# Ledger of designs, part 2: VHH binders against Serine/arginine-rich splicing factor 11 (SRSF11)

Target 1, 81 residues: Serine/arginine-rich splicing factor 11 (SRSF11), of Homo sapiens (Human) (q05519r33to113)
Amino acid sequence: EVIQVTNVSPSASSEQMRTLFGFLGKIDELRLFPPDDSPLPVSSRVCFVKFHDPDSAVVAQHLTNTVFVDRALIVVPYAEG

## First folded at step 1 (VHH)

Design b4 (framework vhh_7zox_3)
Fold by ESMFold2-Fast, scan of step 1:
Structure b4 (fold): chain B 81 residues (1-81), chain A 122 residues (1-122)
Amino acid sequence: as target 1 above (81 residues)
Amino acid sequence: DVQLVESGGGLVQPGGSLRLSCVASGFTFSSYAMGWVRQAPGKGLEWVSDIYSGGSTGYADSVKGRFAISRDNAKNTLYLQMNRLKPEDTAVYYCARGPSQWEITSGDFDYAGQGTQVTVSS
């Protein structure tokens, strides 16, 4: 039900991630590290998305290698549904 | 009250290894996500790794494949195994408590320990 998204642009926001993955199904929870308000200069971020429907988590893995903002996302199952 | 106490830092040569520990008290450790954050000299904080209550892990791209986070809920202890250390890994490493529940845009760490210094130099 949960996916881990790596190689997330440092300029991407939690709301942009929610919009992107929200098209695939209802999002119960989304967590971005470091968070949007973090003072950290980082080269990439990690996002975790918990979908209401486990099928949405499976479909989201097809977004691996999709360019979002300035780089390709890496989407893997965090826990398989 | 919540307490997080780090240990295991020190001076190592490039390519070496260190294992950091963090002993937690004052809360139900097994119910919370836990993580490591670091601050290099003259720089801001950088998220390093986290581990959720169920054991699932995440890593910053800069440490992926070299660091391994783990937890021992029976001992209220969080670990960070650091392998193939590089000079750029030099930082104060902080143990941090994450959320007990998954939350939209609120996966922040709400408590941090005092930190343990890791120095990687020849």
Scores: ipSAE 0.000, ipTM 0.127, lowest interface PAE 13.1, mean pLDDT 78

Design b5 (framework vhh_7ocj_1)
Fold by ESMFold2-Fast, scan of step 1:
Structure b5 (fold): chain B 81 residues (1-81), chain A 122 residues (1-122)
Amino acid sequence: as target 1 above (81 residues)
Amino acid sequence: QVQLVESGGGLVQAGGSLRLSCAASGFTFSSYAMGWYRQAPGKQRELVAAITSGGSTRYGDFVKGRFTISRGNAKNTVYLQMNSLSVEDTAVYYCAAGKTSWDYPTEEYDYWGQGTQVTVSS
């Protein structure tokens, strides 16, 4: 029910990621690394999204190669353990 | 019955301080992450500060260095100490409680309070 989103723009925010993936279903948890308040410059970020419904996680994988803030997202299933 | 009751809001002059409290009941407070959000007229609700069950804290960029979140598990209460207030801090402040597997507060909280108005004048 958790997806890993890589190749996230350094200018994307946790709020923007929540808006995008929230359209696909109820989000239990969302984590963006490094956090929005990180002082370190980075070339890309990683986001983890935990959906309430496992079906939402499957659907979200279809967003792979979708351009978000001028770069294509990579969406894959995540193993929590 | 789950309840979150905010108190301590009011009118304050720019440069002043306020301390908000949120008294929780109806759930196991010590196992929940707690957060403070605010919403000004015409704006989206935004995270002000959050504290995990383990005591780790996170703050919004606009309040870092001025606000401090803390919790008293023995009293089932979370606090927000607000210093160096500015007119831009004027908003309704909401208390929220959530249990997460990653021990990190999100905008999808289980419970929300009714809110307390904070008005900063200059």
Scores: ipSAE 0.000, ipTM 0.101, lowest interface PAE 12.5, mean pLDDT 78

Design b6 (framework vhh_7n9e_1)
Fold by ESMFold2-Fast, scan of step 1:
Structure b6 (fold): chain B 81 residues (1-81), chain A 123 residues (1-123)
Amino acid sequence: as target 1 above (81 residues)
Amino acid sequence: DVQLVESGGGLVQAGGSLRLSCAASGFTFSSYAMYWGRQAPGKGREWVSGISGSGGSTAYASSVKGRFTISRDNAKNTLYLQMNNLKPEDTALYYCATGRESYWQVTPEYDYWGQGTQVTVSS
């Protein structure tokens, strides 16, 4: 079960995203776009988090509208496949 | 081989402060996220705070945000929790935990955690 996190601050790092979402359960995979080392200027980033436990993905959706770094996160389920 | 030993708990009046410590050994401390959790009498375990291996990222449960501060000293292999404006509802056994990125859990199924230190807050 995968969630998509949008409206992620350009200043946020993959480490910060892993710390935040790691509280909700075991993370199998986390991808932040563009990656931390990207030199491209962006107004926001998008993160995908794959939890080991599907229940963690449901709980994570409650973090929508939580201010992280400098803006509110938007957390939705991601249809993979 | 992982060992976590908490200390710093005690009896304090509401509005007071305490600083908890967690001494870690048996692993490369700076490479692992660290967490504080607690369990009050008659309640399940509650995650309180977390900090990344570098110390660059922190997170807090809503019940303690603004009152508690998590920090770490990687040179000393020690995790800290500064607790300010303590409330009677903060009374609990406080324990530290560690997990690989793949083992970060909000639940008591963390692979490695300590034995705890008791915090009692009187009214």
Scores: ipSAE 0.000, ipTM 0.125, lowest interface PAE 15.3, mean pLDDT 77

Design b7 (framework vhh_vobarilizumab_d1)
Fold by ESMFold2-Fast, scan of step 1:
Structure b7 (fold): chain B 81 residues (1-81), chain A 121 residues (1-121)
Amino acid sequence: as target 1 above (81 residues)
Amino acid sequence: EVQLVESGGGLVQPGGSLRLSCAASGSIFSIYAMAWYRQAPGKGRELVAGITSGGSTSYADSVKGRFTISRDNAKNTLYLQMNSLRPEDTAVYYCAAKPYGSWDVSGYDYWGQGTLVTVSS
């Protein structure tokens, strides 16, 4: 039910990520790290998305290699390991 | 957003034991680093123990060997097992969640309301 999205643009916002992944199903939680207002200079960010429906997490993995803002996203299932 | 609720505090005699629990809701618990802080009357909050999302633990020197932090990601619950309690352990104990990559930014910590632990004869 949770996906991990890496290689997220530094200029992408939490709201933009919520809009993108919201097309795939209802989002229960979304966390973008570092947060939008973070003073940390970063070259990329990481986003975690918890879908209400587990099937949405499976579909979201098809967004791997989709260009968003200025780079390709990497979408994988989040594993507690 | 994560909401944290502590429980398990109480009055215990020196040398006794208590187990504190922290229930998390409204969040992806497994991705957060979790910690226990405490605050004695008239003092600031101090870190007691921390646990990363991967399970690595850290302890303040004053509690090392006596306290054990653990987590159950399936139940969204954090624990603190306190053994060999001392009067100086008397404090309100707070559960805290720290988002990935937010080591030194206090504004990104989520806090519970606290649970009182009193160690007294």
Scores: ipSAE 0.012, ipTM 0.282, lowest interface PAE 9.0, mean pLDDT 81

Design b8 (framework vhh_enristomig)
Fold by ESMFold2-Fast, scan of step 1:
Structure b8 (fold): chain B 81 residues (1-81), chain A 122 residues (1-122)
Amino acid sequence: as target 1 above (81 residues)
Amino acid sequence: EVQLLESGGGEVQPGGSLRLSCAASGFTFSNYAISWYRQAPGKQREWVSTITRGGSTNYAESVKGRFTISRDNAKNTLYLQMSSLRAEDTAVYYCATYSGKTWEYSPGFDYWGQGTLVTVKP
């Protein structure tokens, strides 16, 4: 199962996202857009997390509205992942 | 206008290698992160690899150690060197560039190429 995490701080890193969501279960894939070293000017970033266990994706949705770095995360299931 | 044109696909035996190219035009290629995606028959598009403006690379776990993404800014060309190919690598491969408009809601890409077919025959 894949979740989509939006409203991610532009200063958050892929390692920080892996640490946060890794508490919830084994991560098969994590993609943060734009990538950590991208020079593209952005106001927020988007992260996709594929968990090994589908139950981890359900639990992760409870992190919606949790402040991470400087803003609240929005966590939803990703239908097209 | 902005164009992305993939090439280099074909048929290969398991364990073989292919090099894909993506020729970009109509924008300042060196200023953009650019990615490879793939879509197997009957499946959704899957991210494969990204290379940033600065040359930093990232890969999907399924291809890590087997595929290498690179870019040549002087030629406005993106490459994907594929080795140790497996039947599950069979897909149409696309290159894509980012847009600032999509970061707020999704990592959508403004520009996709037409794709190049890679078939790994068991």
Scores: ipSAE 0.000, ipTM 0.117, lowest interface PAE 13.6, mean pLDDT 75

Design c1 (framework vhh_vobarilizumab_d1)
Fold by ESMFold2-Fast, scan of step 1:
Structure c1 (fold): chain B 81 residues (1-81), chain A 123 residues (1-123)
Amino acid sequence: as target 1 above (81 residues)
Amino acid sequence: EVQLVESGGGLVQPGGSLRLSCAASGFTFSSYAMAWYRQAPGKGRELVAGITSGGSTSYADSVKGRFTISRDNAKNTLYLQMNSLRPEDTAVYYCAASPELWEYLTSGKYDYWGQGTLVTVSS
C-alpha cells in the first residue's frame, strides 16, 4: 500500500504531494525526502505515500509520467526488503 | 506491544529546573525520531522539541536556549532538560515516536504517543 514517487521537483511541498495523491484515496502517511525545510541542495526529491486502501496504491501508478510542478513524476510500488 | 511512559513531572517554582524522561519499549527505539509535545490548559497540543535518530535537534522558539532534548539509545530513553522554567511552561508534556523514513518503509509502523506527565510552574 506504499508507493515510491521519484523525480519530484525540489520546489514541490509535502502539502502539494498530499493534495495530489489524496484525490486517489485516504493517505495514512506521507514522507518527502529531503523534508520541506531541509537546507540540502538537491536536483530532485523522493516521496513515499502510504494509502489506507491497497487499491489506491495501484491506481497511483497511473500517475507515472504526469507533469507535476516542472517535471514528470515516476510512480512505482514500494517493495519491502 | 508499544509503550511510551513519561515521568519527571511535578511542581516547581519559576526559574527552577526539571528533567523529563520517556521510557520506550516494544519497538526499535534507535530507528525512530522522538519528540516532546505539550498541552496547556484550554489550549491545543504543540511541538516543544524534536530529535532525529541521527541526533539532529529542533526547538520551538518559546523554549530555545532553555530546554535541551536528548536521547540514550542504549537505555531506550528520551529526555527533556528544562531550565529557567516560566509559568507559561505549565502543561501536560507528551512523548511521541515517529518512524524515520527508512524505518517507515521497512516496518510499516506509525506514530506512537505516551500518556503524558504534568508540569506545573507556580510559586
Scores: ipSAE 0.000, ipTM 0.119, lowest interface PAE 11.1, mean pLDDT 80

Design c2 (framework vhh_enristomig)
Fold by ESMFold2-Fast, scan of step 1:
Structure c2 (fold): chain B 81 residues (1-81), chain A 124 residues (1-124)
Amino acid sequence: as target 1 above (81 residues)
Amino acid sequence: EVQLLESGGGEVQPGGSLRLSCAASGFTFSSYAISWYRQAPGKQREWVSTITSGGSTNYAESVKGRFTISRDNAKNTLYLQMSSLRAEDTAVYYCARGSPEDYLKWLESGFDYWGQGTLVTVKP
């Protein structure tokens, strides 16, 4: 029920990610790494979203290749590896 | 035996302040990032703040400017200074070894090294 969103713009905020994925269902947890105010210089960020409803995680994968801010998002199921 | 023991919680009025402590033992404290998380009644656990082994700090947007995380490696102790407390800050606060990315892995794999939590109640 956790999705991993990669290729996230460095200028995207946690609030913007929560708004985007919140359309698809209730969000239990959302983490944007590095955090919004991190001093780490990065070219892209990764976001993890845990939905309350597993169906929301499936639907969210349809957002893969959607341009958000300045680049296309990559949305996949989260898996340890 | 790895242990994390939180303390300092209590009841405060809105606008008040509290300082939470987390005493760590059983591992090389200075080598790890240590985080604060919280869980409000009826809500899921959320990340609050992390301090890295090098002393860099990060905060959830909802607490930035009001909370300050710090560590004392000589005492193996983590702190969270909370100011301008709001009713929405009412939660059990947990100390955890690792960063937010480590926490997501832990959620999938089960138990890792967490404290017992300390309750903070902001009474309206």
Scores: ipSAE 0.000, ipTM 0.106, lowest interface PAE 16.7, mean pLDDT 76

Design c3 (framework vhh_7z1x_3)
Fold by ESMFold2-Fast, scan of step 1:
Structure c3 (fold): chain B 81 residues (1-81), chain A 125 residues (1-125)
Amino acid sequence: as target 1 above (81 residues)
Amino acid sequence: QVQLVETGGGLVQPGGSLRLSCTASGFTFSSYAMNWVRQAPGKGLEWLSGISGSGGSTSYADSVKGRFTISRDNAKNTLYLQMNSLQPDDTAVYFCAKDSLTEFYQLLSGEFDYWGQGTQVTVSS
């Protein structure tokens, strides 16, 4: 039920990510790293989204290659082993 | 008392490899995601890689994907960073950092509560 989103623009915000993935279902938790206004210099950011419904996580993988802000997102399932 | 101690830094030639270690104490190591962060001369902090508490999930910054591998040995309370194909641009002080929350997922908190003192890596001929 958790997805990992990579290649996220440095200028994207947590609220923008929540809006985008919120269309796919209820979000239990969302974290964008580094967080908004972090002093860490980065070329891209990573977002983790935990959906309430596992089906939403499956559908979200179809957003891979979707241009968001200035670059294409990479969406993969995330599982702790 | 939480402590993180980095070792394994040094001088390496371009194209070479180096393995960093971070020994943790004072907390339940396997319950927390761990991270590597660096600071190059004249630059700010750059997050490089993270690993979940179990070691089952990892993530990497674009600058190091395919060259660096993060791993951990929970029996030894030790975090590792295997660095291959090193470039002069990788010259930096390397820090290990502990995630601030007990999470079952990697980097969900996005905040680090303890850092090591760092180990210097210099890539030069």
Scores: ipSAE 0.005, ipTM 0.154, lowest interface PAE 10.6, mean pLDDT 81

Design c4 (framework vhh_7zox_3)
Fold by ESMFold2-Fast, scan of step 1:
Structure c4 (fold): chain B 81 residues (1-81), chain A 123 residues (1-123)
Amino acid sequence: as target 1 above (81 residues)
Amino acid sequence: DVQLVESGGGLVQPGGSLRLSCVASGFTFSDYAMGWVRQAPGKGLEWVSDIYSGGSTGYADSVKGRFAISRDNAKNTLYLQMNRLKPEDTAVYYCARGPTLEQWYDSLGYDYAGQGTQVTVSS
């Protein structure tokens, strides 16, 4: 039920990611790395989204290649650590 | 005229709790994502938590399991329940307004913040 979103714009925010993926279902947890307002200069960010409903995670994978801010997102299922 | 007014900060001992409030006015509160960001002495801004209009929440790893964000749309109020406070939670806490659902595709994050409320965790 966790997806990994890569190729996230450095100017995207956690609330923007939550708004986008929130359309697809209830989000239990969302983490954007590095966090919003991090002083680190980065060229790309990665986001993990845990949905309450596993069906939402499957649907979210259809957002792969969707342009968000300035680049296309890559959405894949995330294996647990 | 957008206004965000924080309250509830104070001095608390390690392991204690505080509940922050933020009263919003000048916009339709229920349409916006809302969040908390903090600034520790001599440090930059750190995102703490957010809640979008649909009720889903997010937390920084440093506060997950200890803090709980919530909102009361009827009162135009955002809350942050802070439990098991640590000295490293000492900071000015700011309430911040995020995007509406209609603005998501080109929003760049928070566009308004309050004056802040000081939280000091010290023995």
Scores: ipSAE 0.000, ipTM 0.125, lowest interface PAE 16.0, mean pLDDT 77

Design c5 (framework vhh_7ocj_1)
Fold by ESMFold2-Fast, scan of step 1:
Formats: C-alpha cells, structure tokens, sequence
Structure c5 (fold): chain B 81 residues (1-81), chain A 124 residues (1-124)
C-alpha cells in the first residue's frame, strides 16, 4: 500500500505528485523530500505515497519509466523488512 | 531484513586516515538520507556527517574540512573518508539510514535504522 518514487524532478511539487498518483486511488499520505520550500540544492527528489487500497500501490508501479516534468520516475514498493 | 554493516574501523596514529564503509540491504537505499554518527564512552551520540538522497551533505563542526561523506547508490554503500585524525575522534562510529519518510514512519511506529557500529581508535 506504500510506494517509494525516486528520480523525481527538483521542479516537481507535492501538489503535482498528489494529482498524478491520486488518479490511481485514494491517497492516505503523501510526502515529497526534500519539501517544496527546502533551500537544499538537490539533483532529484523522493516521494512517498501511502494508498488506502493496496491494489493502487501495485498499479502505481506501472508508472515506472513514465516521464514526469523532465525525467522518468522510478516507482518501487516499500519493503520494511 | 534491514541491515547496515559498518567496516573500515581500526587503530591509527594521530594525523592518519581511515575510510569507513556502510553496506546497506533490505530497503530502497537510494531513497534514504544516510548519516554517520559517533559515540565516545560517557558521551552522547553526535552527528558526524549526513548525505541526502539527492547528494547534499552536512557535517558536524568538529570534522568540517577533515571528513568527507559520499554514497554509491549502485553498491548500496555510504562512505566516510576520515583525514587528519586526532585523539578526540576516538569513538564507535555508527551508520544510520534516516528515512525521508521519517514523520510518516514514526507515526506508524517505524524508526530510523542503525548499524552495529565500528570502533575507531586514534593514538597519540
């Protein structure tokens, strides 16, 4: 039910990520790091999405290699292990 | 199974150098901020260096200019290059994976990951 999205553009916003992943199902929590207002210079960002329905997390993995803003996303399941 | 395994510690003379490595497994390494902490006997654990998922770095005041943190995402490894070592650098050095999702995971009872530590001893 949780996915980790890496290779996120430094120009992407939390609102844009929520819009993109919200099409796949109800989102219980979404965090983008570093945050939108961070002064930290980064080459890429990481987004964490918890879906209400575990099936949405499986479907979201199909978005890996989808270009968003200026680069391809990498979407993987979260494994606590 | 989450594991952080430190290596590279040992005994060196003041003015010497060591390179510490931390091999990570069981989580998406590239998504985590990684850090090095140290703890000497009777002292509180303190931050030595940190590196974000994007590669930005931060250092403790006592090690700036002497230590360099780096990461190899392809190898799931974080490194600490330690130069110009002094007796005051003697401590157990710990690798830590600070989740970029720390607020979310702590809300669910999740915690940051820590290694077992590696001893660094600097003789005068």
Amino acid sequence: as target 1 above (81 residues)
Amino acid sequence: QVQLVESGGGLVQAGGSLRLSCAASGFTFSSYAMGWYRQAPGKQRELVAAITSGGSTRYGDFVKGRFTISRGNAKNTVYLQMNSLSVEDTAVYYCAADTPYEELFKYWGEYDYWGQGTQVTVSS
Scores: ipSAE 0.000, ipTM 0.107, lowest interface PAE 12.2, mean pLDDT 76

Design c6 (framework vhh_7n9e_1)
Fold by ESMFold2-Fast, scan of step 1:
Structure c6 (fold): chain B 81 residues (1-81), chain A 124 residues (1-124)
Amino acid sequence: as target 1 above (81 residues)
Amino acid sequence: DVQLVESGGGLVQAGGSLRLSCAASGFTFSSYAMYWGRQAPGKGREWVSGISGSGGSTAYASSVKGRFTISRDNAKNTLYLQMNNLKPEDTALYYCAAGDTSFEEWLKSGYDYWGQGTQVTVSS
């Protein structure tokens, strides 16, 4: 399954997100929007992480309220559809 | 509905040039930042270039800086990518995207906002 991570710092990178969530299991896909170095002006970013193992997605939700860079992350399951 | 149609790709020899076009409809084109991305065989997606709604600001990935030029014609609702001094490493499916489209909507709709893409193949 896919998790949605909101309240991501505008200065966080995809590599930093991959490092953080990679501790929880193998990542099949990670997308950070806007992408790294995007010219789009934003106050926060959103990250989607697809784990190889669905159990990793469940564990990742426990990272909600973890301060990363300069703010607390919000981690929820992403509903496909 | 937002529609983005890429064109201009093809087979070209290393050192050559191509100009890609992206025809946009279904939204107020000048109000959106626009992007070019690419995906090479066996690789993930790579952001290539971006341009502000007015065309006054541009940005480029380091891999293409100095070789590619992004531009837009707001009267024609068209985005362009001029690609010069092409390298075999530039071989990829190239697609455009509207910058203010939410990532959640893009992910949910698949490639609707990114179009079908236009294939660029650079021979050595």
Scores: ipSAE 0.000, ipTM 0.107, lowest interface PAE 15.0, mean pLDDT 76

Design c7 (framework vhh_vobarilizumab_d1)
Fold by ESMFold2-Fast, scan of step 1:
Structure c7 (fold): chain B 81 residues (1-81), chain A 125 residues (1-125)
Amino acid sequence: as target 1 above (81 residues)
Amino acid sequence: EVQLVESGGGLVQPGGSLRLSCAASGFTFSSYAMAWYRQAPGKGRELVAGITSGGSTSYADSVKGRFTISRDNAKNTLYLQMNSLRPEDTAVYYCATPSYSDLWEAYKTGDFDYWGQGTLVTVSS
């Protein structure tokens, strides 16, 4: 139900992440770290997405190695099994 | 990497004082709001005091008038002066940036880079 997205560009915004993953289904929660307003200089960011439909989380894993902004995303399940 | 290192905790008698320090590295300290949190045994994490980049301060009602938060931007250091300590102030004290606290609590990633390891304050009676 929750995916962890790593290797997120420091230039990507929460709105862009919500748009990308929103195509796959209804998002209940989305958290991007560091937040968009953080003054912290980072080389990459991490995003957590909780989908309303668990099937959307499975489909989202197909986005692994898809270039978004300037680098390839890494998408893995976060929910315990 | 972002690091926050707390120090200054210890054992103190009721009515005593302690000064905590937090050394920050890996980010532009002067541009960021900072906070002190605490966690007592068996309880959740509680915001104790906050300070903005501009120097405005805020305090939890439980510590107002007894604790003072301050910062030294030239030294990248955050301070908490604790006076008139009470047994209920016994806790591990953490410094943090507010944005990192929320991610930590929500997803419990075990990421210690953005929260210090804490400093223990014990107020004995």
Scores: ipSAE 0.000, ipTM 0.083, lowest interface PAE 16.2, mean pLDDT 75

Design c8 (framework vhh_enristomig)
Fold by ESMFold2-Fast, scan of step 1:
Structure c8 (fold): chain B 81 residues (1-81), chain A 124 residues (1-124)
Amino acid sequence: as target 1 above (81 residues)
Amino acid sequence: EVQLLESGGGEVQPGGSLRLSCAASGFTFSSYAISWYRQAPGKQREWVSTITSGGSTNYAESVKGRFTISRDNAKNTLYLQMSSLRAEDTAVYYCAAGTSPWELYSQLGSYDYWGQGTLVTVKP
């Protein structure tokens, strides 16, 4: 249900991530870290996406190695606790 | 049963230092991101700092360079080392743990698990 997306460009926005992963299914929650307005200088960001349909989380893992903005995404399942 | 217990608060002069601790129990501490929040009298609760399970840290702009968050997984304890304290740092400090990654960096205070808080007073 929840995927962790790493190697996200510091130039990517929450809106762009929601658009990309929204094509794969209904999103219940999406968080990009650090947030878009964070003053923290980072070389990459991490995004968590909770899909309404668990099958969407499985399909999303096929986006691993897809170039988004300026680098390849890494998409893996996220275990909670 | 999840429990978080803060300690280390007290009164300090401007420019002084304090170290806060948060003792955690009832969950696998090393697997969770844990945050510090604070609430000044008459103000909304605000996020101060977060440390992830992997050790990455982030800070609110108002405390950057003055506060350091750290964790000791062997002791199930979270720390906040506060230096160069200012009158505006006066607040009750809380540690918070969520069950979901989207509870990180939240300014809303909607975490399921909160400590009782520890009071920090910076008096001239």
Scores: ipSAE 0.000, ipTM 0.175, lowest interface PAE 10.2, mean pLDDT 77

Design d1 (framework vhh_vobarilizumab_d1)
Fold by ESMFold2-Fast, scan of step 1:
Structure d1 (fold): chain B 81 residues (1-81), chain A 123 residues (1-123)
Amino acid sequence: as target 1 above (81 residues)
Amino acid sequence: EVQLVESGGGLVQPGGSLRLSCAASGFTFSSYAMAWYRQAPGKGRELVAGITSGGSTSYADSVKGRFTISRDNAKNTLYLQMNSLRPEDTAVYYCARETYTSWGGTTYYFDYWGQGTLVTVSS
């Protein structure tokens, strides 16, 4: 029910991520790292999305290689490893 | 709100020393592993030193014997003592908190980063 999104643009906002992944189903929690107002200059960010419905997490993996803002997203199921 | 604020960077001569500090707030500092990273212009970010909540330390080969990481849990502060500095140590140095959070039985790993402090080693 949880996905890890990497290669997220430093220009993307938490609200834009919620809009994109919210289209796929109800989001219980979403965290973007570093946060929107972080002063840290980063080349990319990481987002975790917890869906209410596990099927939404499966569908979200189809967004891998979709260009969002200025680069292609990498969407995988989150697992300890 | 988690905050990490680095300080102590500056210009030093080769062979000199410098101590970096990282003031942590918004979390129980003593419970987390901490690290120092650096990024030179045009280079990727590299781990230079790490310290566990229990005080065990680790260092990159490039800084072993010259840098010492330490923590003061009473002051919620992380330190990096840098000795025998070289021009190739010139970089922005970042304080990081290694952390985990859990939602619905799943554990997430990520690092919280500070804003960085510039260290320039130049004659």
Scores: ipSAE 0.000, ipTM 0.130, lowest interface PAE 12.2, mean pLDDT 78

Design d10 (framework vhh_7z1x_3)
Fold by ESMFold2-Fast, scan of step 1:
Structure d10 (fold): chain B 81 residues (1-81), chain A 122 residues (1-122)
Amino acid sequence: as target 1 above (81 residues)
Amino acid sequence: QVQLVETGGGLVQPGGSLRLSCTASGFTFSSYAMNWVRQAPGKGLEWLSGISGSGGSTSYADSVKGRFTISRDNAKNTLYLQMNSLQPDDTAVYFCARDLGYSSSWYEFDYWGQGTQVTVSS
């Protein structure tokens, strides 16, 4: 039920990620690295989204190659352990 | 403020070795587990290795077991990754990341470095 989103714009926010993936289903947890308030200059960020419904995680993988902010997202399933 | 800075990346030929360093500042380094993670172009993040705050416990992804060694020097606030027998598939940006607590199946990292590029090419 967890997806890993890479190639996230450094200017994207956790709220924007919650809005985008929230339309696909209830989100139990969402973590964006580095956090929004991080002073670290990174070329891209990574987001993990844990959906309540596993079907939402499958649907979210269709967002791979969707341009968000300034670049295409890469969405893959994340195996927990 | 919290900062993590990676160095040591570069171009290396297959079979070569590199040692990455991550210098930490702005927090009590020895109180936190640390991790190495990489990202190849067009791929997702891959967790590679973790080390406890004391350095007494280490763990590795199967893809790097026997080739990579994680270590730390708490007196110098520095994390290391010794990479041996490098292959073209190891080409990626390498990040160090701070782990706040209990190792869960979910990534719990709160601070990441800017990354250092490792390119393995003939």
Scores: ipSAE 0.000, ipTM 0.162, lowest interface PAE 12.2, mean pLDDT 79

